# Designs tried in a protein design chat: miniprotein binders against q9bqp7. Part 26

Target 1, 240 residues: q9bqp7
Amino acid sequence: VPQNWFPIFNPERSDKPNASDPSVPLKIPLQRNVIPSVTRVLQQTMTKQQVFLLERWKQRMILELGEDGFKEYTSNVFLQGKRFHEALESILSPQETLKERDENLLKSGYIESVQHILKDVSGVRALESAVQHETLNYIGLLDCVAEYQGKLCVIDWKTSEKPKPFIQSTFDNPLQVVAYMGAMNHDTNYSFQVQCGLIVVAYKDGSPAHPHFMDAELCSQYWTKWLLRLEEYTEKKKNQ

## First folded at step 20 (miniprotein)

Design xg2
Fold by OpenDDE base, look of step 20:
Structure xg2 (fold): chain B 240 residues (1-240), chain A 88 residues (1-88)
Amino acid sequence: as target 1 above (240 residues)
Amino acid sequence: SPERLEEIIRKLEEAVKLFEEGKIEEALDILWEVMEELIELIEETGDPELYEILIRVIDAWDLIDEGRPEEAIRILEEAIRRLEELIE
């Protein structure tokens, strides 16, 4: 049980989307501060399993590509991910704010992969927007807040070269999603609450993406795990 | 300890059963626990056989992700057999 328990949901906020659909998605800039990001917390508190799997993968890739080849590969993966997020932001942004869509950004296997998911996405409330949990002292940059199949979700877009048909294969992604949810639900910059999460795993070859929907119950379960990771991080920092 | 190996065997048998029942997510949760226990034992003992068993559990996970559960089950059953041989 977490020592510092805090609720994921804010009872003071109504679950009803305020009837005024903001015409423009929120995009709150991330402030550079001493507060740890969700990503940093998760990276510094990886499980033994995750560490083992990552190291094994790294060693295999270095053996196949060499050290320089591996660096290039990792750089390319990062760039592809960035371009994918930029393309999604462009797609999900209102038409009036669409800068000249770089048509080249839209011509990717990852974009093709998520087309069937995008059909079920509507009511975009936020894109690439910062969240801060003031009490628990962490920050994050969420990808998207939108309705998926009529349910308001924090949506996290991921790229993978391997199939991830089960939520367990997404490792810490569920923790990231609930961390963003909990922060947003208590961030004064947001007037609404989210109760659901969605992880979308897009594939490079354009095969249909896997959606991992997280209902309020599953989000609550992962929220407890997130709190434990945050406590572990805090303890590690006190001992450094 | 033989007791730790027996617990790993029990968990793997449960995972196999869950896979056969189509409860893939629950089975994966158990495999994740098994991986942790194997890693801990390897850190303590340095036993190369346990390392090979761990690799087989990981391979089984990958096969499940690839939609090849029958092959994953076969690998897990072999892992169980290898663990039983270590207790003997």
Scores: ipSAE 0.841, ipTM 0.936, lowest interface PAE 0.6, mean pLDDT 93

Design xg8
Fold by OpenDDE base, last read:
Structure xg8 (fold): chain B 240 residues (1-240), chain A 88 residues (1-88)
Amino acid sequence: as target 1 above (240 residues)
Amino acid sequence: SPERLEEIIRKLEEAVKLFEEGKMEEALEILWEVMEELIELIEETGDPELYEILIRVIDAWDLIDEGRPEEAIRILEEAIRRLEELIE
């Protein structure tokens, strides 16, 4: 049991979306504060399994590509992921951002992969928006808050070269989603609450993305795991 | 300790059963626990056989992700046999 228990859901916020359909998605800028990001917390508290898998993968890739080839590969993967998120932001933004939709951004296999998911996405309330949990002292940048199949979700878009048909294969992604959810639900910049999460794993070859829907119960379970990771991070920082 | 290996075997048997039942997510959760226990044992003992068993558990996971559960089950059953041989 976490020592510093805090609820994922805010009982003071009504589950009913206030009918003010905000015409424009929220985009709160991330303030560079001394406050740790969700990503930093997760990276610094990786499980033994994750560390082992990552190191094995790295060694194998270096053996196949060489050190310089591996660096180039990693840089390309990062760039592709960034472009994918930029393309999604452009697609999900209601404002025809008159910025020349770089038509090249929309022709990616990742965008093709998520097309069937995008059909079920509506009511976008936030895009690339910062969240802060003041009490638990962490921040994050969430990808999207929207309705998926009529349920309001924190949506996290991921890219993968390997199939991830099961939520367990997404490792810390569920923790990231619930961390954003818990922060958003207690962030004063947000007037609404989210009870569901969605992880979308997009594939480079354009094969159909895997959606991993997280109901309120599953979110609550992962929230407990997130709190434990946050406590571990906090303890690790005190000992440094 | 033999007791730790027996627990790993028990968990793997449970995972196999769950995979056979089509309960992939529940089975993967157990495999995740098994991986942790194996890593800890490897850190303590440095046993190359346990390392090979761990690799097979990981390979089984990859096969599950690829939609090849029957092959994953076979690998896990072999891992169980190898663990049983270590107890003996």
Scores: ipSAE 0.851, ipTM 0.939, lowest interface PAE 0.5, mean pLDDT 93
Fold by ESMFold2, last read:
Structure xg8 (fold): chain B 240 residues (1-240), chain A 88 residues (1-88)
Amino acid sequence: as target 1 above (240 residues)
Amino acid sequence: SPERLEEIIRKLEEAVKLFEEGKMEEALEILWEVMEELIELIEETGDPELYEILIRVIDAWDLIDEGRPEEAIRILEEAIRRLEELIE
């Protein structure tokens, strides 16, 4: 139970009736800041289970690949993730032509994996855009804000080498989504609100991605958990 | 503590029941709690049997994600039996 409860939605912010009109997606630049990012808060407040799972995975991978093999593997995974996000931003951007796109970037299993999700995505309002929660003092860089099956969502794209059919197997990702949502809803760079979230887990072999839709009630439940993690982070910094 | 082991057993029994009912997400929430308590007991006792039980819970989670709940249930039932032997 958070000591300092704060709502995920901004009661002062109005909905716009004609929000379906086409517009250029927002891309607010991330600026250097002394306040913590969502990912730093989560990294500094990892649960015992997360630490155990990560260390076990590292040890098993190093046993299989060797230390140098593991470093090469993780570097390649990072590059693949970066290319995946670049491809999605390109696909979802109305300002690009085929001449501006790397055709080989679009030829990946991960992009094949998400095709059925992308058919249901429309009304893109933000891509790779910075958010700041003015009151709670944290920042983030969200992947996408768009409609999914008619519902405006903060969308987070993930790659995975293991199937993730249940949201519980995405660990802290729901906290990332709601933290971005709360920040956006209280950021003066945005004139609208978002009440739903979507986590999309894509697979290298092109297998259909798993969407994890988060309605407003589920977002509120995870928001409470995010507030607890933010409180834990703040308390740690007071004691340093 | 026998009380803490008994609570872990009750949670695992509840998770098995939920898996049998097809309520995968609720059951996984319980396994997450069980993992935390097992890690704390391992830190306190250094008991290698508790470490083995924790690995079985993690393996069961992986089997659920792979669509193999019957195998996951069998692993969890063995984990329960091992915990019961520790109380004896």
Scores: ipSAE 0.820, ipTM 0.940, lowest interface PAE 0.6, mean pLDDT 89
Fold by ESMFold2, fold request of step 21:
Structure xg8 (fold): chain B 240 residues (1-240), chain A 88 residues (1-88)
Amino acid sequence: as target 1 above (240 residues)
Amino acid sequence: SPERLEEIIRKLEEAVKLFEEGKMEEALEILWEVMEELIELIEETGDPELYEILIRVIDAWDLIDEGRPEEAIRILEEAIRRLEELIE
């Protein structure tokens, strides 16, 4: 139980009255500051299991590929993830033109992998947009806010070399989603509230992506875990 | 720490039952807890047998993700038997 509990939703903030959908999704720029990012908090508070799994994976990959081969492998995985996110932003943006869209971004197994998910996504309200929790004092850059099967979600897109059919195999991703949700719900740049989350794990070979829907109750459970990680981070920084 | 090893055994037995019932997510949450307990014991004792048991738990998790629960269950049952031998 965190000592500094704070609600994930802001019930005092009404949805902005709107006669029609916004024409362009929000894209708030990320600004450098001294407050921690969600990913920084999570990286600095990894569990013993996460540390063990990461170190084991690194050692096995280095034995297989050598240190230089491992660096090339990880750099390539990073670039593939970056291109995947660029492609999704382009696909979901109503303002993106074909001239601005690189057809090679659309030629990937990862994009094929998510096609069945994209059919259920509509009402895009934010893409690659910064969020800040004004009270808990953390920042993030969320991938997407849109309706999934009729429910407004913070959506996080992930690539994976291994199948992730269960949310438990996505480790800290649910914490990332709820941290962004909490920040958005308490950020004056946003006039709406979000109560659901979605993690979409895409695969290089084009196999159907695994969606992990998080209803409000599940988000509440992960929000509690996020608050504990933020509390741990804050205490750790006091001792640096 | 025979009480801690017995608790790990009980958790693994519960996880096996849940896998047999098709309750994959609940069982995986138990395996995550088991991994933490095993890591703590390995840090305290340096026992290489506990390390090998931890690897089997990780391998079982991977098999569950690959849709091979029968193989995962067999690996977990072996891990349980090896833990029981450590208590004796």
Scores: ipSAE 0.814, ipTM 0.938, lowest interface PAE 0.6, mean pLDDT 89
Fold by ESMFold2, fold request of step 21:
Structure xg8 (fold): chain B 240 residues (1-240), chain A 88 residues (1-88)
Amino acid sequence: as target 1 above (240 residues)
Amino acid sequence: SPERLEEIIRKLEEAVKLFEEGKMEEALEILWEVMEELIELIEETGDPELYEILIRVIDAWDLIDEGRPEEAIRILEEAIRRLEELIE
């Protein structure tokens, strides 16, 4: 258990937003900071299993594709993910941008894959929005805060080329979600809090995406694991 | 170290039972723990057989994700047999 336990929820905050119908979702800009991001913390404290899986995957891909083929493959995967997030931000934003919509963003298997999920998403409160946990000293950029099937969630969108029907196969994604949630719940830029999480895994071939809903109890369980990872990161920096 | 191998075997047997019962998430949690223990033993011993067993556990996980639990169970049962041979 963490030496410096801190609650994921803020008892002084409402679980419901004050505004009945906000016209524009929050988009808090990321500040350049010396404090670590959620993804930096997780990357520097990867478990032995995750390090092994990543190294094995890399070795097998390089054997299949060669080093240059591997670089091209990973670059393409990154670009597909970036375009997917851009498309979702556009779809979920009620306000059109000055820039022309790129209809190619909307024509992808990944977007097809999430259509059945999007039917259950409403009440978007934040998109691509920065969060900061002042006390625990970390920052993040969350994808989306919206209602999913009537529950206000921190939602993380993920692309995958292989099926992820179980939350265990999303590895550190639940930690990422709860880290954003805890930061948002204690960030003065937000007047409300969120107690649930959702990881949505979209597939390139358009197969129905897998939603992984995290109720408050499950979020609390992962929050404890996040606190341990943050402690591990902090201890490593103290010893450097 | 025989005691650590016996513990891994018990965990794998429990995971197989859970897969047979359709309790996929509980079983995957056990496989995650087994992977950690195998990695630690590999780091301590350098035993290539433990590495092969770890690969089997990873392959079984992938098969579960693909909706192929019967094949995953077969692979895990082979991993158990290999572990039992290391104890003898």
Scores: ipSAE 0.820, ipTM 0.940, lowest interface PAE 0.6, mean pLDDT 89
Fold by ESMFold2, last read:
Structure xg8 (fold): chain B 240 residues (1-240), chain A 88 residues (1-88)
Amino acid sequence: as target 1 above (240 residues)
Amino acid sequence: SPERLEEIIRKLEEAVKLFEEGKMEEALEILWEVMEELIELIEETGDPELYEILIRVIDAWDLIDEGRPEEAIRILEEAIRRLEELIE
């Protein structure tokens, strides 16, 4: 149990939208702060298993591709992920028109992979939007808040070259989702809250993406794990 | 501390049973715990056999993700046998 527990949900907020909600998704700008990001916290507090898996993967890729080949490979993977997120933001933005969309952004196996998921997504409330948890002192940039199959979710889009049919194979992604959720639910830039999460793993070859839905109970379980990682991060920085 | 190796064996046996029952997520959570315990033992002992056993657990996880649980089970059963040999 975390020593400094804080609730993921805010009892002062409703999950029901009101009639005055804006029709354009929120996009709160990310501010440059000394406050750690969710991804920084998670990177600095990786479990022994995560460190081992990452190091093994790096070593095997370097053996296969050489150092320069590995650097080119990882750069390309990063660019593909960036293009994927840009394409999804464009697809989900109500102000985009067919004539304004870059057709090259839409030509992707990853976009093909998520089509069956996108059919179930509606009511987009936020896209690529900053969140801050003032009390717990962390920031993030969430991908999307929208309804999935009728449930309002923090949605995180991921690319993968390997199948991830089980949430356990997404490692820290559930912690990332709940960290964004907890921050959003207590961030004064937002007037509503979200109690469910969704991780969508998309594949380069266009194979159907794997959705990982997280109901409120599962989110609460991962929130406890996130709080422990945040405590570990804070303690590490005191000793540095 | 053969008791730690015996506990790893029991966890792997339970994971195999869960995989056979189609309870993939519960079994993967056990494998995650097994990986932690193996890594700690490798750090303490430097035993290359434990490293090879850990690699088999990782390979089995990958096979589960690929929809090949029968092959994953066979690999985990071999890992169990290798752990049993380390005890005696």
Scores: ipSAE 0.820, ipTM 0.940, lowest interface PAE 0.6, mean pLDDT 89

Design xg8
Fold by OpenDDE base, fold request of step 21:
Structure xg8 (fold): chain B 240 residues (1-240), chain A 88 residues (1-88)
Amino acid sequence: as target 1 above (240 residues)
Amino acid sequence: SPERLEEIIRKLEEAVKLFEEGKMEEALEILWEVMEELIELIEETGDPELYEILIRVIDAWDLIDEGRPEEAIRILEEAIRRLEELIE
């Protein structure tokens, strides 16, 4: 049980869009503060299993590609991921419909992969927007807040070269989603709350992406795990 | 301890059953726990046999992700047999 329990949901906020919800998605800039990001917390508190799997993967990739080849590969994967997020932001942004969509950004297997998911996405409320949890003292940049199949979700877009048909194969991605959700639900910059999460795993070859929907119950379960990771991070920092 | 190996065997048997039932997510959660327990035992004992068993558990996970559950189950059953031989 977390020592510093905090609720994921804010009882003072309504799930109903207030009539004052701006027609334009929120895009709050991430402030570079001394406050740890969700990503940093997760990276510094990786489980023994995750550490083992990543090291094994790295060793295999270096064996296959060489050290320089592996560096190039990792750089390319990062770039592809960035371009994918930029393309999605462009697709989901109502304002960018008027800007010259770099048509080249839209011509990716990852974008093809998520087309069937995008059909079920509507009511975009935030895109690439910063969240801050003042009490728990962490920040993050969420990808998207939108309705998926009529349910308001924190949506996290991921790229993978391997199939991830099960949420367990996404490792810390559920924790990231609920961390953003919990922060958003208590961030004063947001007038609404979210109770559901969605992880979308897009594939480079254009094969249909896997959506992993997280209901309020599952979000609450992962929230407890997130709080434990945050506490572990905080303890490690005190001892440094 | 033999008791820790017996617990790992029990968990793997449960995971196999869940995979056979098509309860993939629940089975993967158990495999995740098994991986932790194996890593801890390897850290304590340095037993190379436990390392090979861990690799097989991971390979079984990859096969599940690939939609090859029957092959994953076979690998896990072999891992169970190898663990049983260590208790003996």
Scores: ipSAE 0.852, ipTM 0.940, lowest interface PAE 0.5, mean pLDDT 93
Fold by OpenDDE base, fold request of step 21:
Structure xg8 (fold): chain B 240 residues (1-240), chain A 88 residues (1-88)
Amino acid sequence: as target 1 above (240 residues)
Amino acid sequence: SPERLEEIIRKLEEAVKLFEEGKMEEALEILWEVMEELIELIEETGDPELYEILIRVIDAWDLIDEGRPEEAIRILEEAIRRLEELIE
């Protein structure tokens, strides 16, 4: 049980999305403060399993590609991920935002992969928007808040070269989603609450993406795990 | 400790059963726990056999992700046999 328990859901906020479809998705800029990001917390509190898997992967990739090849590969993966998120932001943004859709950004296997998911996405409320949990002292940048199949979700878009058909194969991604959810639900910049999460794993080859829907119960379970990771992070920082 | 190995075997047997039943997510949760226990034992003992077993568990996970559960089960069953031999 976390020592510093805090609810993921805000009882003061109505579960009913205010029916006013905001005409424009929220985009709150991330302020780089002394406050740790969700990503930083997760990276510094990786499990023994995650550390082992990552090291094994790295060694294998270096053996295959060489050190320079591995650096290039990792840089390309990062760039592809960034471009994918930019493309999604462009797709999900209202058409009136005159940003010339770089048609080249839309021509990716990852975008092809998520097309069937995008058909079920509507009512976009936030895109690339910062969240802050003032009490628990963490920040994050969420990818998207929208309705998926009629349910309001925090949506996190991921890229993978390997199939991830099960939520367990996404490791800390569920924790990231609920961390954003919990922060958003208690961030004064947001007038609404979200109770569901969605992880979408997109594939480079354009094969259909895997959606991992998280209901309120599953979100609550992962929230407990997130709180434990946050406590571990806090303890590690005190001992540094 | 033989007791720790027996627990790992029990968990792997449960995971195999769950995979056979098509309960992939529940089975993967157990494999995750098994991986932790194996890593800890390897850190304590430095036993290369346990390392090979761990690699097989990871390979089984990858096969599950690839939609090859029968092959994953086979690998896990072999891992169980190898663990049993360590207890004897």
Scores: ipSAE 0.852, ipTM 0.940, lowest interface PAE 0.5, mean pLDDT 93
Fold by OpenDDE base, last read:
Structure xg8 (fold): chain B 240 residues (1-240), chain A 88 residues (1-88)
Amino acid sequence: as target 1 above (240 residues)
Amino acid sequence: SPERLEEIIRKLEEAVKLFEEGKMEEALEILWEVMEELIELIEETGDPELYEILIRVIDAWDLIDEGRPEEAIRILEEAIRRLEELIE
């Protein structure tokens, strides 16, 4: 049980988008400060299982590709992920945002992979928008807040070369989603609340992406796990 | 040590049952716990056999992700047998 309990949901906020919701998605810039990001917290508090799996993967990849090949591979994966997010932002942005649709960004297997998910995405409220939890003292950058199949969700887009048909195979991704959700729900820059999460795992070969929907109950369960990770991070930093 | 191995065996047997029932997510949660326990035992003992068992558990997970549950179950059953041999 977390020592510092804080609710994921804000009872003072309505779940219904107010009619005053801007037609344009929110894009709050991330201010890099001394405040840890969600990703930093998760990376510094990886479980023994995650550490083991990552090290095994790294060793295997270095054995197969060599050290230089592995560096190139890692750089390419990072670039592909970045391009994928940029493409999604372009797709989900209102048509009036003259973002030059780099047609080349849209020609990816990852974009093909998520097409069936994008059909069910509407009512985009935020894109690449910063969130801050003032009380719990962490920040994050949301990929997307939108309606998925009529339910308002924090959406996190992931790329994978391996199938991840089960939410357990996404490791800390659920924690990331709920961390963003909890921060957004208590960030004064946002006038609305989100109760659901969605992880979308896109594949390089264009095979259909796996959506992992998280209802309010599942979000609450992962929120507890997130709080424990945050406490662990905080304790580690005090001892450094 | 034997009691910890017996608990791991019990969990793996439960995971196998859940996989057979098509309860993939619940079974994977158990495999995650088993992985933690095996890692801890390996850290304590340095037993290379436990390492090989851990690798098999991970391989079973990968097979589940690939939609090959029958093969995953076979690997887990072999892992159970290997653990039983360590208790003997």
Scores: ipSAE 0.851, ipTM 0.940, lowest interface PAE 0.5, mean pLDDT 93
Fold by OpenDDE base, look of step 20:
Structure xg8 (fold): chain B 240 residues (1-240), chain A 88 residues (1-88)
Amino acid sequence: as target 1 above (240 residues)
Amino acid sequence: SPERLEEIIRKLEEAVKLFEEGKMEEALEILWEVMEELIELIEETGDPELYEILIRVIDAWDLIDEGRPEEAIRILEEAIRRLEELIE
C-alpha cells in the first residue's frame, strides 16, 4: 500500500465536459522545472524483469548490428516515433489549423496501422499537452485526450515492431497513462476529468494496431502501482 | 532453495492451465512473477540452468504475443520438467 495515497479521480470535478467544447484542443507547453517527469520516474524505477529484458535486447542488437549500427537503429526508432506523433497531432488537429500537412508524414505503416482506431476517436480535448500534479510533484506530456467509442480517454500512442496484443506486454505504458490521468484530473489548467485510458500500439508494417482500453477500475489498479513507483523514485533521490 | 523452485513450478503450472483456458492476460501476469523469482535466484546462485529456463519463459511470452499459445505451453511444460530435475 502506498504511504502517500492520493486519489486518481477528483471528486470536485464533474465528469460532464462543460458544454463549451473548446473548438481547439488544449496544448499547454511543458515548463522546464526541477519536477520529475512521469517518464523519468518510470525509467529510474524499472523492475528487475524490465532491466533484464532491456539488457538482453540491447546485447542481442549490438551483436547483430554492432555498436554503431545499434546507435543508428536506436536513433531511427526515436525519429520514427517522433514523426508518428507529429502525424497524429496533424490528423487530430482541427482542419482550420492544418498547416501544410506534410503528406510524407502521413505515408507511414504506423499511420496505416491506427486508421481503424482513428475512426473511433472524436471530441479531441488536448494534444501534446503538459500536465502537472502539484501535490504528488510530477509532470508529464500527454499525447491526446479524446473520446474513444464515446468514452473520454487519455490516449497514449506507441510504436512497436513486435505484436503486443495484451496489456501486460506494454510494460509501464499503463502506468504512464494513469499518471497522466491523475495529473490532469488535479491540474488547474484543465476543467474536465478523465476516467478511462487507452493505449494504442501501432505497427511499422501497417498491420492493425492493438487498442488496450482501460476502464476506471483498471485505471485505479494501475494508479496504485504508479504511486508505489513514485515513492520508490522519491526514496532513491533522497539517498543520492 | 528447493522451496523456491517448487513455488516457481507451481506458478508455471498455473500459467499453463490459464493459457489452456484462454486466460492469456492472467497467465502473463504469473509469468512476469516467475521471471522475477528466476532472476533473483540466478543473481544468488549463478546457475546456468536457471538462466536457460528463464530464457524459455521469455520465449514463451514472445510466442504468446505472436499468437502461438500451443508452442508457448510446450516450452513452459519443458521448463517445468527441467525445474523438477533440479529439485531431484
Scores: ipSAE 0.844, ipTM 0.937, lowest interface PAE 0.6, mean pLDDT 93
Fold by ESMFold2, look of step 20:
Structure xg8 (fold): chain B 240 residues (1-240), chain A 88 residues (1-88)
Amino acid sequence: as target 1 above (240 residues)
Amino acid sequence: SPERLEEIIRKLEEAVKLFEEGKMEEALEILWEVMEELIELIEETGDPELYEILIRVIDAWDLIDEGRPEEAIRILEEAIRRLEELIE
């Protein structure tokens, strides 16, 4: 149990976006500041298992590819992820002209992989939008807020080289989602809140992506774990 | 200590049972706990057999994600046997 618990949901806020609002999704700019990001907090508070798995993976990859090969591999993976996110933002944004879209950006196995998920996505309210938790003092950049199968969700898109049919294999992704959710629900730039989360893991070969839906109860369970990680981060910074 | 190894064995036996019942998520949560305890024991003892058992638990997890639970169960059952021999 965290020493300083804070609720994930805001009772003063509606969970229904106003239907009369403009259809253009929100995109709050991320600005540099001194408070930590969600990803920074998670990177600084990795569990023993996460550290072991990461170090084992690095050593095996370096043995196979060499140091320069590993650097090239990781750069390519980063680029593929960046392009995937850009493609999804383009697909989900209102778009009138073909010249605003890079055709190569839309031609990928990852985009094919998520097609069956995108059929269930509607009502996009935010894309690549900054969130800040004013009370708990952390910031993030969420991928998407939209309805999935009728439920308004914070949606996080991930690429993976390995199948991840179970949420347990996504490691810290659920914490990332609920951290963004809690921040959005208490950020004055947003007039609505979200009670559900979705992690979508996409595959390069076009195999059907795995969705991991998180209802409010599951989000609350992961929120407790996020608060513990944030508390751990704060304690480490006090001792340095 | 033998008590900690016995607890790991009980958790692995529970995980195998859950995998046999198709309760993959519950079983994976147990494997995550087993991995933490094995890492702590490896740090305390330096025992290379515990390291190899940890690798087998990780391999079993990968097999579950690949949809190969029968193979994962066989690996975990062998890990249990190796742990039982360490108590001897």
Scores: ipSAE 0.760, ipTM 0.919, lowest interface PAE 0.9, mean pLDDT 89

